# VHH binders against q9uj72, part 3

Target 1, 324 residues: q9uj72
Amino acid sequence: MFCGDYVQGTIFPAPNFNPIMDAQMLGGALQGFDCDKDMLINILTQRCNAQRMMIAEAYQSMYGRDLIGDMREQLSDHFKDVMAGLMYPPPLYDAHELWHAMKGVGTDENCLIEILASRTNGEIFQMREAYCLQYSNNLQEDIYSETSGHFRDTLMNLVQGTREEGYTDPAMAAQDAMVLWEACQQKTGEHKTMLQMILCNKSYQQLRLVFQEFQNISGQDMVDAINECYDGYFQELLVAIVLCVRDKPAYFAYRLYSAIHDFGFHNKTVIRILIARSEIDLLTIRKRYKERYGKSLFHDIRNFASGHYKKALLAICAGDAEDY

## First folded at step 1 (VHH)

Design b03 (framework vhh_5c3l_4)
Fold by ESMFold2-Fast, scan of step 1:
Formats: sequence, C-alpha cells, structure tokens
Structure b03 (fold): chain B 324 residues (1-324), chain A 122 residues (1-122)
Amino acid sequence: as target 1 above (324 residues)
Amino acid sequence: QVQLQESGGGLVQPGGSLRLSCAASGFTFSDYGMSWVRQAPGKGLEVVSDISTGGSRTTYADSVKGRFTISRDNAKNTLYLQMNSLKPEDTAVYYCAKSRFLEWSPYNFDYRGPGTQVTVSS
C-alpha cells in the first residue's frame, strides 16, 4: 500500500529562465539548413510546462509562427509526438489523448482506463472543460457512445469527478468491505454496480481502510479477488482504480512495463506517461519500476527506443541505467 | 481596455456565403492568437476556428472544416471568417475572442460586445 504523501518528478523549473533566448535557439534549430534535434531535446526537456508555454509565446512574437506547428512540420513519427506532446498544458494534453483514444477505427480502452482511473477530481473537471473547448464535444457523451456495459457505467462515474475527499469512517469501511465481499461471491449485474460505486466514489483514504477490512474478512487481496471474479476491460478498470488508490506511481510503473514489453501496447503509452507524470511523480515511478522489475526504466527505454526519439525519452526520464 | 467588435452577420439562404469581421483594440493584436466562437439558440459555446498570431496556423471544428476560412490582417487589427456553403445548423451568434493557441482555459476568451447574428434560412 502506498503510505507516503511525498512524490517527486524529473522535470523542474529551470533557474535563470530566459524564454526569449530559448525561443531564439529553437528558431535557429528549426529554421536552419537542417533541423537541430539535439537542441530541441536539450531545451524542451529541461524546462517545465509553464516555461515551455512562455517559450512558445516568445517564439510567436519573434517569428510570427507557432512553435508546435513548426515542430510538427519538421519532425516525424514518435520523436514528433514527444516534442509536440511537451507543448501541451496538462488538461489539454489529457483531452488530446482522450480524443485520439476514441477517434477513428476502434477505441484505445487502455488510454481511457489510465487517464480516468488516475486523475483527481480537479484534473477530471479541467480535462472535461479543455475537451469541450478544444473539440466542441462533450467528453461524457463521447465516452458513452464509444463504450458499453459495466465498463461504460464505471467510466461515466469517474468522468463526473465526484469522488469523496477528506473524511474517513472506519465503521462504513467495514460495511463497504462486506458489500465488496458479497459482490465477489454473487457477481450479478447489481453487485458489479455496487462494486464500481464504492471504488469510484469513496475517497482514497477511505478505500485504503475498505481494502484492509476486505482482506480481514475475505482472506484475499482486493486485486486478487477482482482478477478471480471479473474479466475484460471492466476488470482492468477496477484493478487500475485499486492500484491507483494503493500506489499510483506503482500503477504507472506497471503501465510503462506493459507498454515496453507487451506486444499489445503502443509507443504512445510510454510517451504519454513520461510527459504527463514528468512534473508530478516520474522519479517515484522510476523507483517502483526498478523495485518491481529488477531493471531501471532508463535501461529498458535505452534498449527498445533508438535515435533522437530515444534521447528525448531518456532526457524526460532522467537518471541513468545504474540508478533507478 | 480590450475591445472586440464583430460585424458582417445577417440573413442568408442555405448554400450562401458571409464574411465576418472583428475589429480589435486595447491590446497588441499581433501578439495574440484569435478565435471565432459561436452559440446557437439554447445551446452551449462552440469553438469554430483558431488562428495563430502571424496567421501561419489555423484549426477548424469538424462541423465547419472545408467550408469556413479564418484569416487576419495584423496591420489593420482585424480578424475575418469567410463562411461558404452555409447550412441552417450554422445559425448562431458569432463571437470574436482573444486567445493564445497553446494556452488552455475557458477564461482566456474575451467576448466583448453582443457578437454578430448569423441566420441561415430561406
């Protein structure tokens, strides 16, 4: 169970920041005889997102052009996705990823699970607003139309952003644990509804008490019980919620490991997690990754990626192969 | 103070065209991205189109893509929206908004004035 409140990212505000000088260096890199990709990496991965926004504004003032547009024009494939991704404010980046998860042939359910299971009430509210403004569509309506069944019902609950905060009630935790135990034994549609309502609506602090009581009553870990009783994307979503409650950095370490080694995941998952978590808990994610898998995240990225794409991911990840 | 004044709206039949203008004052127009936003009766706000500060990059809502063209004249502090092949569904009040293309926030848009009414009807 994640007991500490302290988490640490890998990207911090640069000291003595000069957005005009950075914009000029990026302008030279993109408008020169050939594109200086090392310059793009060295600047954009060593500034926080707020500073990157200031650089984009300075670039626009200096050159009359959009930095993200020029990068998309000059760069290709995964390297383009990394560099462009760094230029999004976090709520807009979440909205962007959710839109593309639902656009075109098929749906990226793992992207929906990752974002909606892991974001706070404030983050959910901000991404819904960003999605509506950017795409002129309601995020809730798009989720409803692209998903079905208990998976849909659970995502619809999470996207409301109405998880309880602050208060704990040990007596209620014991009662909720009994409900979850009954749900695992009966497995009806009504029990699936009760299970998702508890997991989506109770505070993280309350749910930690519920999981403790569940183990006392059932003799099973909550994740083990869910894996034993349910399947499909509904099961994956419930497990994601439980893992986030217990240890959110460990959940992201699991997602990164799967994306790097599992043949069912896109490089987009590695890019998304590195960027989205770089200023929050990516250093803590690296520690969990090393503890759980025996190799550092740096080591695994270095081995699967190549070229400037590899350099960019390693710069965001930071550290080295010997550390974590 | 920031002032945005929309004009060019009116009644047009389906398949027709209109050109909207927005006169900007009270800020350095060339330093900001600009947007066109619309609101149909009884509905929420829809971002129709965005344009970068120099005019080199534009975006469009799927509902208007291929039919509308956003442009700007920084020397005249004026934003334009050329609307072709108009449909009854395009009926709305159109607002000019000051925005930064890369900055997210509903609070970054500034709707100064009543907008300009576009009605597509026979």
Scores: ipSAE 0.000, ipTM 0.101, lowest interface PAE 20.3, mean pLDDT 84

Design b04 (framework vhh_5c3l_4)
Fold by ESMFold2-Fast, scan of step 1:
Structure b04 (fold): chain B 324 residues (1-324), chain A 120 residues (1-120)
Amino acid sequence: as target 1 above (324 residues)
Amino acid sequence: QVQLQESGGGLVQPGGSLRLSCAASGFTFSTYAMSWVRQAPGKGLEVVSDISGGGDSTTYADSVKGRFTISRDNAKNTLYLQMNSLKPEDTAVYYCARHEYGDYVSLGYRGPGTQVTVSS
């Protein structure tokens, strides 16, 4: 019973929605001599994803054209990525991001970690289906081929979408905490497997009890212990899981802050998180961001982005620099 | 065991200067971005300045830009904040925070803090 486990997004269904009217307005914006980018922002950021799907269907019916295709032809750079990104249903957007993280030169391990460590069982199942439908490839096989070692084994566990749900067991939490403590003292493959099985398979409620018991016996925070004992992408993935269990909006606030401040504005990560979390917990992410970092997310985006790209990100973020 | 320990706070007159230090241990200091964070009486937490792991990139809050300088010595596992032209509004407890995990929920993410008082 977590009385404080209330989360809220920034984008909600528009009242008095008319997909035909919105499609006509978008058609006019895209077919003109100069593309009306402000019209695109004002419509697409003020409709929920289900409503955007209805707009795309109405657009196709009226013009015989694909809305996403027309936007990609008329728009460029990061603004194009934001507008196109808004047009994907959430499972398909996750699949899109994972595909591009794995295809081409190299692998974007941070994208794999972010998505697979943070998604629920239902979200994992839906993204696997979307990935197969869109790319005619199996998500599990692509992850296996692009990754290796304990990092791969952990991602393969998460992509099954089989995390336990239901009642907690305090006695088992104490036992699991002892296993994690032993895994931090021994660096064998078997201990890494035990640690992975606990973090990937126990419910979030159970893991919160495990982390509390771990701190009682070890004198260390679970994240601190992992950072001291492990390295590489395996360590980063384990930490991401623990942070999501503890406070998922705070994890995304940390990811956004890092993307904005660490060696410049990391556009792909900022765009992905704002779009993916807009209807789930982005308002809660904004609260965690300001509590932790003293500045609003709105303020930081305004300072690093420019032009219509900035306007689009701020519209998704909502609020202003004076709140959170 | 991750440890962060601030020092260098104290009472100073308006227009004065202070240099804060943070001694870090229990982790590979050079791989973490670090922050200085403050909490003034009756206010929320404010991130004052950030520095990348290698020290090549820094950011500052608008309220301190041009007056404060963040730096680090990775060989000594030490973070610094040089505070010049101090104002009464700078009065706060200053915390050294490990950037990646500084959520204020765990004591392992920041030090115990050092009090800075700017008063005549």
Scores: ipSAE 0.000, ipTM 0.169, lowest interface PAE 15.9, mean pLDDT 85

Design b05 (framework vhh_5c3l_4)
Fold by ESMFold2-Fast, scan of step 1:
Structure b05 (fold): chain B 324 residues (1-324), chain A 123 residues (1-123)
Amino acid sequence: as target 1 above (324 residues)
Amino acid sequence: QVQLQESGGGLVQPGGSLRLSCAASGFTFSRYYMSWVRQAPGKGLEVVSDINSGGTSTTYADSVKGRFTISRDNAKNTLYLQMNSLKPEDTAVYYCAKVGPDYYDTSGYYKSRGPGTQVTVSS
């Protein structure tokens, strides 16, 4: 079972799973005069994604209807987004989020940064296929059309999914660190190109050596140097890459903290991260969150959200024992 | 270059009040979350309070909630911490910090911080 590999997550395969019984319960919950939202939460947040796909198939067989479509029709607001979001296979969910980041009024650059800076080569390849299948458009073409400048060039590099993997080269790490130091001093278009090529193409293990050598040469942290020398979405994207290389769960903890406490109350970001990371590392993200911010993610969600939306997010987050 | 300079610390009696200020320069202050962080003798760093870029949303550590108030003046690039009903356990060096992407790791959450201002609460 695919979802059984995500040991650091908060959602695991349910024992004694019966997709027909679950589909019947969900059908009853959605077809009633008053939608039983607690039933939707209790079933969908306590099954892994593979099991939710089997429930959707059983629902189609029993009712001749699409489960995600029925939920979108019967539910509203952020609760709808959570319940529907749980029904996407991970590559399709990434594709869905990227499509909506680009096809609304304006562009959600933070969504593009979060997904493209954090996903592995395999995840990039799968999301590109899912995007083409779902939207009949090329992800690369849509990114190119919606973005510009060095920000675009960096995203175009990441979406290729061709980051190096394997053994480190300490001599090359020293050379790359010198290139990065020069890029921070000169700040020309050519230097911005060299900097993004290193950050996008070198392996995570190699980049950790590069960052150590950069500290030795410059006396400065790589993120601090980027923040002093660059600006805009290009700077934010480069920083996101560095942070993911260092500690990806800590990056997501930071993103969640910012989204919960941002002026705009970025519900979409909270929903996206909780769902996307639920079977991967959300338990580790919770640990980083509490270590960093002194309060549990559970505590902050309780204070930020309300109603069935709150219940759904807390069920995905799990671990009320952390709220002390 | 990010520069942060705290002021307003000192010796105060239990139950007293202090107002800390932080002058910020070298970055667009109005676009960043700002934080007050403290370190008591022999203890690690504790996040005391955060404020969003617009000053409309604030958070507080449970130890200071109801006693401390964080605020900012974006026109003056200044962050404030109003400290009321001070207790001996509030004794610490208080740091003004720029909250950003580099501040979420265990050792470097508040890497871009000022030199700090000492607050001592003693009878």
Scores: ipSAE 0.000, ipTM 0.158, lowest interface PAE 16.9, mean pLDDT 84

Design b06 (framework vhh_5c3l_4)
Fold by ESMFold2-Fast, scan of step 1:
Structure b06 (fold): chain B 324 residues (1-324), chain A 124 residues (1-124)
Amino acid sequence: as target 1 above (324 residues)
Amino acid sequence: QVQLQESGGGLVQPGGSLRLSCAASGFTFSSHAMSWVRQAPGKGLEVVSDISAGGGITTYADSVKGRFTISRDNAKNTLYLQMNSLKPEDTAVYYCARDLKPYTIFGEVQFDYRGPGTQVTVSS
């Protein structure tokens, strides 16, 4: 359906970039009696990730200290999470989020779903390497130990990073659509396995054909059918895959809307999506958000967040309440 | 319910070729990754080759790379293994297998169902 859609981020490389000057300004901001949080926001949200890495190197050379460590020491709460989060290379940030989703009293299944359902084969491979290097643990083993059932089986499939690429087969799409329809009616363990195999292993191009054929034979939207037939985290994971295949920016808009309007603003999800998508498609996510929900992402963040945390999120989001 | 039936095994000279077939019934063949596995006399099971549900992704054991080709015909519910440049070390019972869970941990593969097998003997 969205063949040819162009996606845009909100953060771009800064012109006339000087990492030494930026490092010096950040050093002054962090070591002053009253930490200059506005300076941190003005610099870190207006540089791309590659430029932030160069600033961190200049900071280390100038002060003999780690910029991320100094920020964690001087900052607190969600503002700390935003500023520190901006300093991670994308594969390491994904690995960081997955580690913290699994290492604690409980498991953050929605974080596992969001990352594993939305990342490409290449992104999954890089994330697995970053996870192993950073935590000395195998990502696949940790997912296996922290999850169970068909939810686990589906995540284990996705984390292999072996989704098919480079072909379409309309006859196969018709057959797969029939299998999906039967799986929604019968709901056995075997049918759940067939359903997740199709959704996890077929190419995005192929799955778009499958979803069209499914609607033709069933009279239902694929998401609606899944929601009626399944429940729990397995259902949420299958829905996430379908939404990503159909329109990945719209999936992230949905996730942001849910996080913002949950009982108690779900800060970690908002922070993660804004940072992870800032250089990829966050501008496109903003457009989908307003189209679907009638209010801008900027407006909703302004209403739920406060202080320097709010300023930081709005700077990453960019735009205003009248964005289109 | 699930049935897998191999054919095409036999005695062949070193350097020869065989094509194995597996007829599948009782499930939606086109929705499953399929594997060929073998067991040589006095040895454990070895996964020879895997193929994705749509046929776009294939893997091979190092021992058979460049010599064997896995393929499938979803319209006929049939899995194939083309075996070229056969060696005495390829002597084994070959099984058609359906993977229930399409993931791996520690390099271990688990099968939901497999057929009765077909004997391949490579000998002068």
Scores: ipSAE 0.000, ipTM 0.123, lowest interface PAE 17.7, mean pLDDT 85

Design b07 (framework vhh_5c3l_4)
Fold by ESMFold2-Fast, scan of step 1:
Structure b07 (fold): chain B 324 residues (1-324), chain A 122 residues (1-122)
Amino acid sequence: as target 1 above (324 residues)
Amino acid sequence: QVQLQESGGGLVQPGGSLRLSCAASGFTFGSYWMSWVRQAPGKGLEVVSDISSGGDITTYADSVKGRFTISRDNAKNTLYLQMNSLKPEDTAVYYCAKGSTRYNWNYALDIRGPGTQVTVSS
């Protein structure tokens, strides 16, 4: 729905940055008798990812040690996951999350949906390379072996990273809307293939026209139609794509709300979204969260998290409970 | 224009040795981290080793530690990989890559050369 898509993050490059001094302070914090967790939070959440990479290089040069390894050794539980997560370059963090979604205790389909439905062509290309280099496995092959059916086919399309980025075509949008309407009426395997090809391959601008034409033809919202016609993870994936096309920050606000409130607090999802979106649109996500749910993201995190873990999440989230 | 040209591969028996070279041109070689990356038949890319711009920091995949040694000559714009005690599992195309490393957590490596084939067979 939003053609301008102006968005803001919560973490910015620090002024007067000194990676050597930051590395020394982190070394002191980790080598002390009791690990200075407040020092770790104050430094790592107040530097952008590029600056954290420079700190890691300075730490390695100075101590001959891996900063991430030292943190993993000294820290535990969710706090460890937050601090270690901040040290990943974005494509490597996406690769890390996808690997653990598929090679963990079971398959985390919601993690696969969130990442593959929301990432741009460039982000998908970079995460595929990072996954291959880090795990010596092909991301596409692992998705294929861990998933099945139309859900698999749709994820396999998204992971190609070949979404159109060109000019809009109103005549084609009308044709594509008719195909989507027929897919909702007839539900054959071929119609499901045509549906996923449209949603995965057309540009966001083109899909907004398609959704408008679909409303004109069917008298129904695209998300409502999908919810009535399909089920399971295939339905959830299709809905995620539509929501990302319309308002990607609102999609992440929805994911955060569900992770915090529905059936239990899903720490991995909260950590992943806060870190991954911190330099992109997390401030915009906070605005959507407040608008949709009446309470700030800050308020909800403060109420459900505790200790240094809470301090770290709130530092990444930024803001306060009274605003958004 | 950045160019990377690998050489030194070949057929060798298990337990043998090879030394790979990568000739770099079109950029300030001594200012970049460099890596060796391999692709075995039917497998994805594996980062074998990397080296800092000054050569002070090196890392190795667990599969090659104690057997392989990475080095560089910034004056000659050349990267090297000394491969000892070669195993059939080391059979792969070896690529020279320009890019960033974070210990064994590599990403977005720039592989521009055709690679050099290493075959370890009895």
Scores: ipSAE 0.000, ipTM 0.122, lowest interface PAE 20.1, mean pLDDT 85

Design b08 (framework vhh_5c3l_4)
Fold by ESMFold2-Fast, scan of step 1:
Parts: C-alpha cells; sequence; structure tokens
Structure b08 (fold): chain B 324 residues (1-324), chain A 123 residues (1-123)
C-alpha cells in the first residue's frame, strides 16, 4: 500500500488441496457429541478463502447442510466468531461487519471508520455489491440513516469508491496543503467539506505530497493538526485516512495494539483485522507491530487470549515470537 | 503551559468509595477527550476510563465496569472519577491524562499527564 514496499499475508493456498476430504473431516468434527475444535482450526486456518469456499460447497453436497450454520450451532463466544468469519468471501465479510456495526445496539462508528477509511476503490465497489446481495439494503442509504453531520458526509464520500489513482501533481499538493492549513484555522462547514474532499478523493501518492507540504507550511504533523482542530468521530475518521495513506499495515498494527492493550479489550476488532488482512498484508502488519511496540503480535495474542480461541488467532497470525 | 493536577486519593477499606478530581489548565479543556490511567506497584499503565469532549460518551476497562463512573464539568475545567465498591486490586497511582488521539483505537501515547494521586485499598 506504500510505494516501493512489498506486502504479504500469512495465509496461502494449501498444496495438494482436497475439498471433499476436508469437508468429511469437518463433518466428523462437528457431528460428534464432543466437537473436535482442534480439527476445525487445523483445517480452516491452513486453507485460503477460495479453498474454504470449495470446502463449504463439498460439505453442502455431502451432508445437505450449511457449514457456517453447523459451526454457529456447535461453537460459542469468540471462537465461533473466528471460525464463522473465516468462511466469508472478503467483500461479504466487510458487508457483514458493516451491517452489524449499524444494526446492532447503537452504531459501531470505529468499525465504519476502519473499513471505509482503509479499503481500495475495488474493495469498496465489491463490498457495496455484497451488502446489497446479502441484506437487500443499499449500503449508502444505511450509512446515511445511521450517521450524521460531517462524519456522515465523509463516510458518504468514501463509500462512493471514487478516490483518484495515478500521477502526482506537486503544484496542486502545495495548494491542497494551504487549504488544509486554512481549514485547521477556520472550522466552518465549508472548510470541513474542502478538507474531506481532499482526504477522500486525492490519490495516496498525492496525499503524501500534500502532508509533506502541510508540514513545511504549518511546522506541524497532519495528524497532530487534525487532533487539535477537530473532534469526535469526524476527527477519528480523518486521522484514520491520514494513517492509512502513510502506512496502511502500520495503521492496522496500531489498531491491533490498541484493541489488545487498551481499556474494554476489543475482541471483535482483533478478529476482524486478523481475518480481513490474513491474505493481504498481515505478515507486514506483524513486522510493523514488532518494530513499533517491541513485542510480536504472536506474543501479545498468546498473553491475552485463551483456549481454542487463542489457538485459532495464533494459527491465523502464523509463525511464532522468533519469526518477526 | 498545559497542567493537570489530581486530588482525592487516599486510604480506603474494601467496598468503600473515593472520588478523584483533576483540575486542568493551559488549554481549552472542552475541546479534548480525557482519560483516567492507573499504575499498580510493579505493573504497567492501565487505561481505566475515557470520556469525550462533550461528556456524553464514556468507556471503561472491564476491571472497573459497573463500579467506576467518569464525568466532567467543562465550565470548571475539571475531570472526575467516582470509584465505588473498591477492591484491593484497585490499589494504584491514578493519573489524569490527555490522550494524543481522542479514540482508544488510535492511542499511541498521552501528550500530557498529571503527577498522580495514590489510591490504597486495604483492610
Amino acid sequence: as target 1 above (324 residues)
Amino acid sequence: QVQLQESGGGLVQPGGSLRLSCAASGFTFSDYSMSWVRQAPGKGLEVVSDINSAGDSTTYADSVKGRFTISRDNAKNTLYLQMNSLKPEDTAVYYCARPQYSSSWYRGAFDYRGPGTQVTVSS
């Protein structure tokens, strides 16, 4: 996600894959009096998502049953959420998380921020289609109904999936930096609109130039300026966009660190990030985590989680404390 | 110059109550989220509770949920922590802190912290 850097996940296609055999093993594990949770972990965390979809098809053909449904019936708590989460195609998993962020008790604004600030144009498009298919509702309309103010306006912009791609313009970067500087000095609705248009619509490469020009003009970091000038979920959304532009794996490492070490211990965020990033950049996230916090993600998960839930998260995270 | 000053700590028996206060100066208090953070002997910092700038949204660590209440008075530039049903494991130095980021999800550091007030829960 940053220019010149290689990103890597932790889950890859299994060699010599046999979906019929895997489906039989999972059927045996789930249909017994004592559910074999270790078998579920060993199979599902060691197959890529496309292979898990083939297993689900084989399971349905063999048993006439829905694999996700059987897992939800036999499993409980956070372990259930991990195992079921692995069974979603990525766009549908994003749609699932967004639906539950808006249709649960209250609105989970941090989930909306994480997904909408971090996803590419292609991911946004696919997620909108999956949301409509799964829930028969328009994602944009649900966001509008569940949110308000400049926070709403910014999310509505991001959900369009129309961020610019391509070449940089240094002269425009200087102009945009001046607009951001003025927006921080004058907090009118018009300035908030100009600020969100820049952060939501310019390419990542362009925004990196804008942030450098902003530092030159203001003498202040873009995140620090936003934190001093704005408030609430609007502020948090703008900060998330800046952090994703700078280093998306580092943003997710920061989110994971906060979820693991902060108050109220947020299992849902840990589960969501590990699953969603497992085939994209989770290995790179692990590297950023160790570089920034001095301890491996593996070590911290091992210390906070327990039982089969712990085993499942560690299997998705992969490696051990010495690998990164 | 930003200053945060805690008060209200002391010795209390298990099951007792204490109310901590934090006087803030040198910044526009009503523009910032605030936190209470504690450090038990030989342990790292634990974020106990957060409150948004308006005072209408709060969060709590699982260890204190249902027992502690965070609140603020923006007119007086004061942050409060009401601590009920205190346990020996609540023994710590309690700090008033201004988070670098308003959300716990983006918390990397506190840019300002008070000198702390000692809370000891002992029979």
Scores: ipSAE 0.000, ipTM 0.105, lowest interface PAE 21.8, mean pLDDT 85

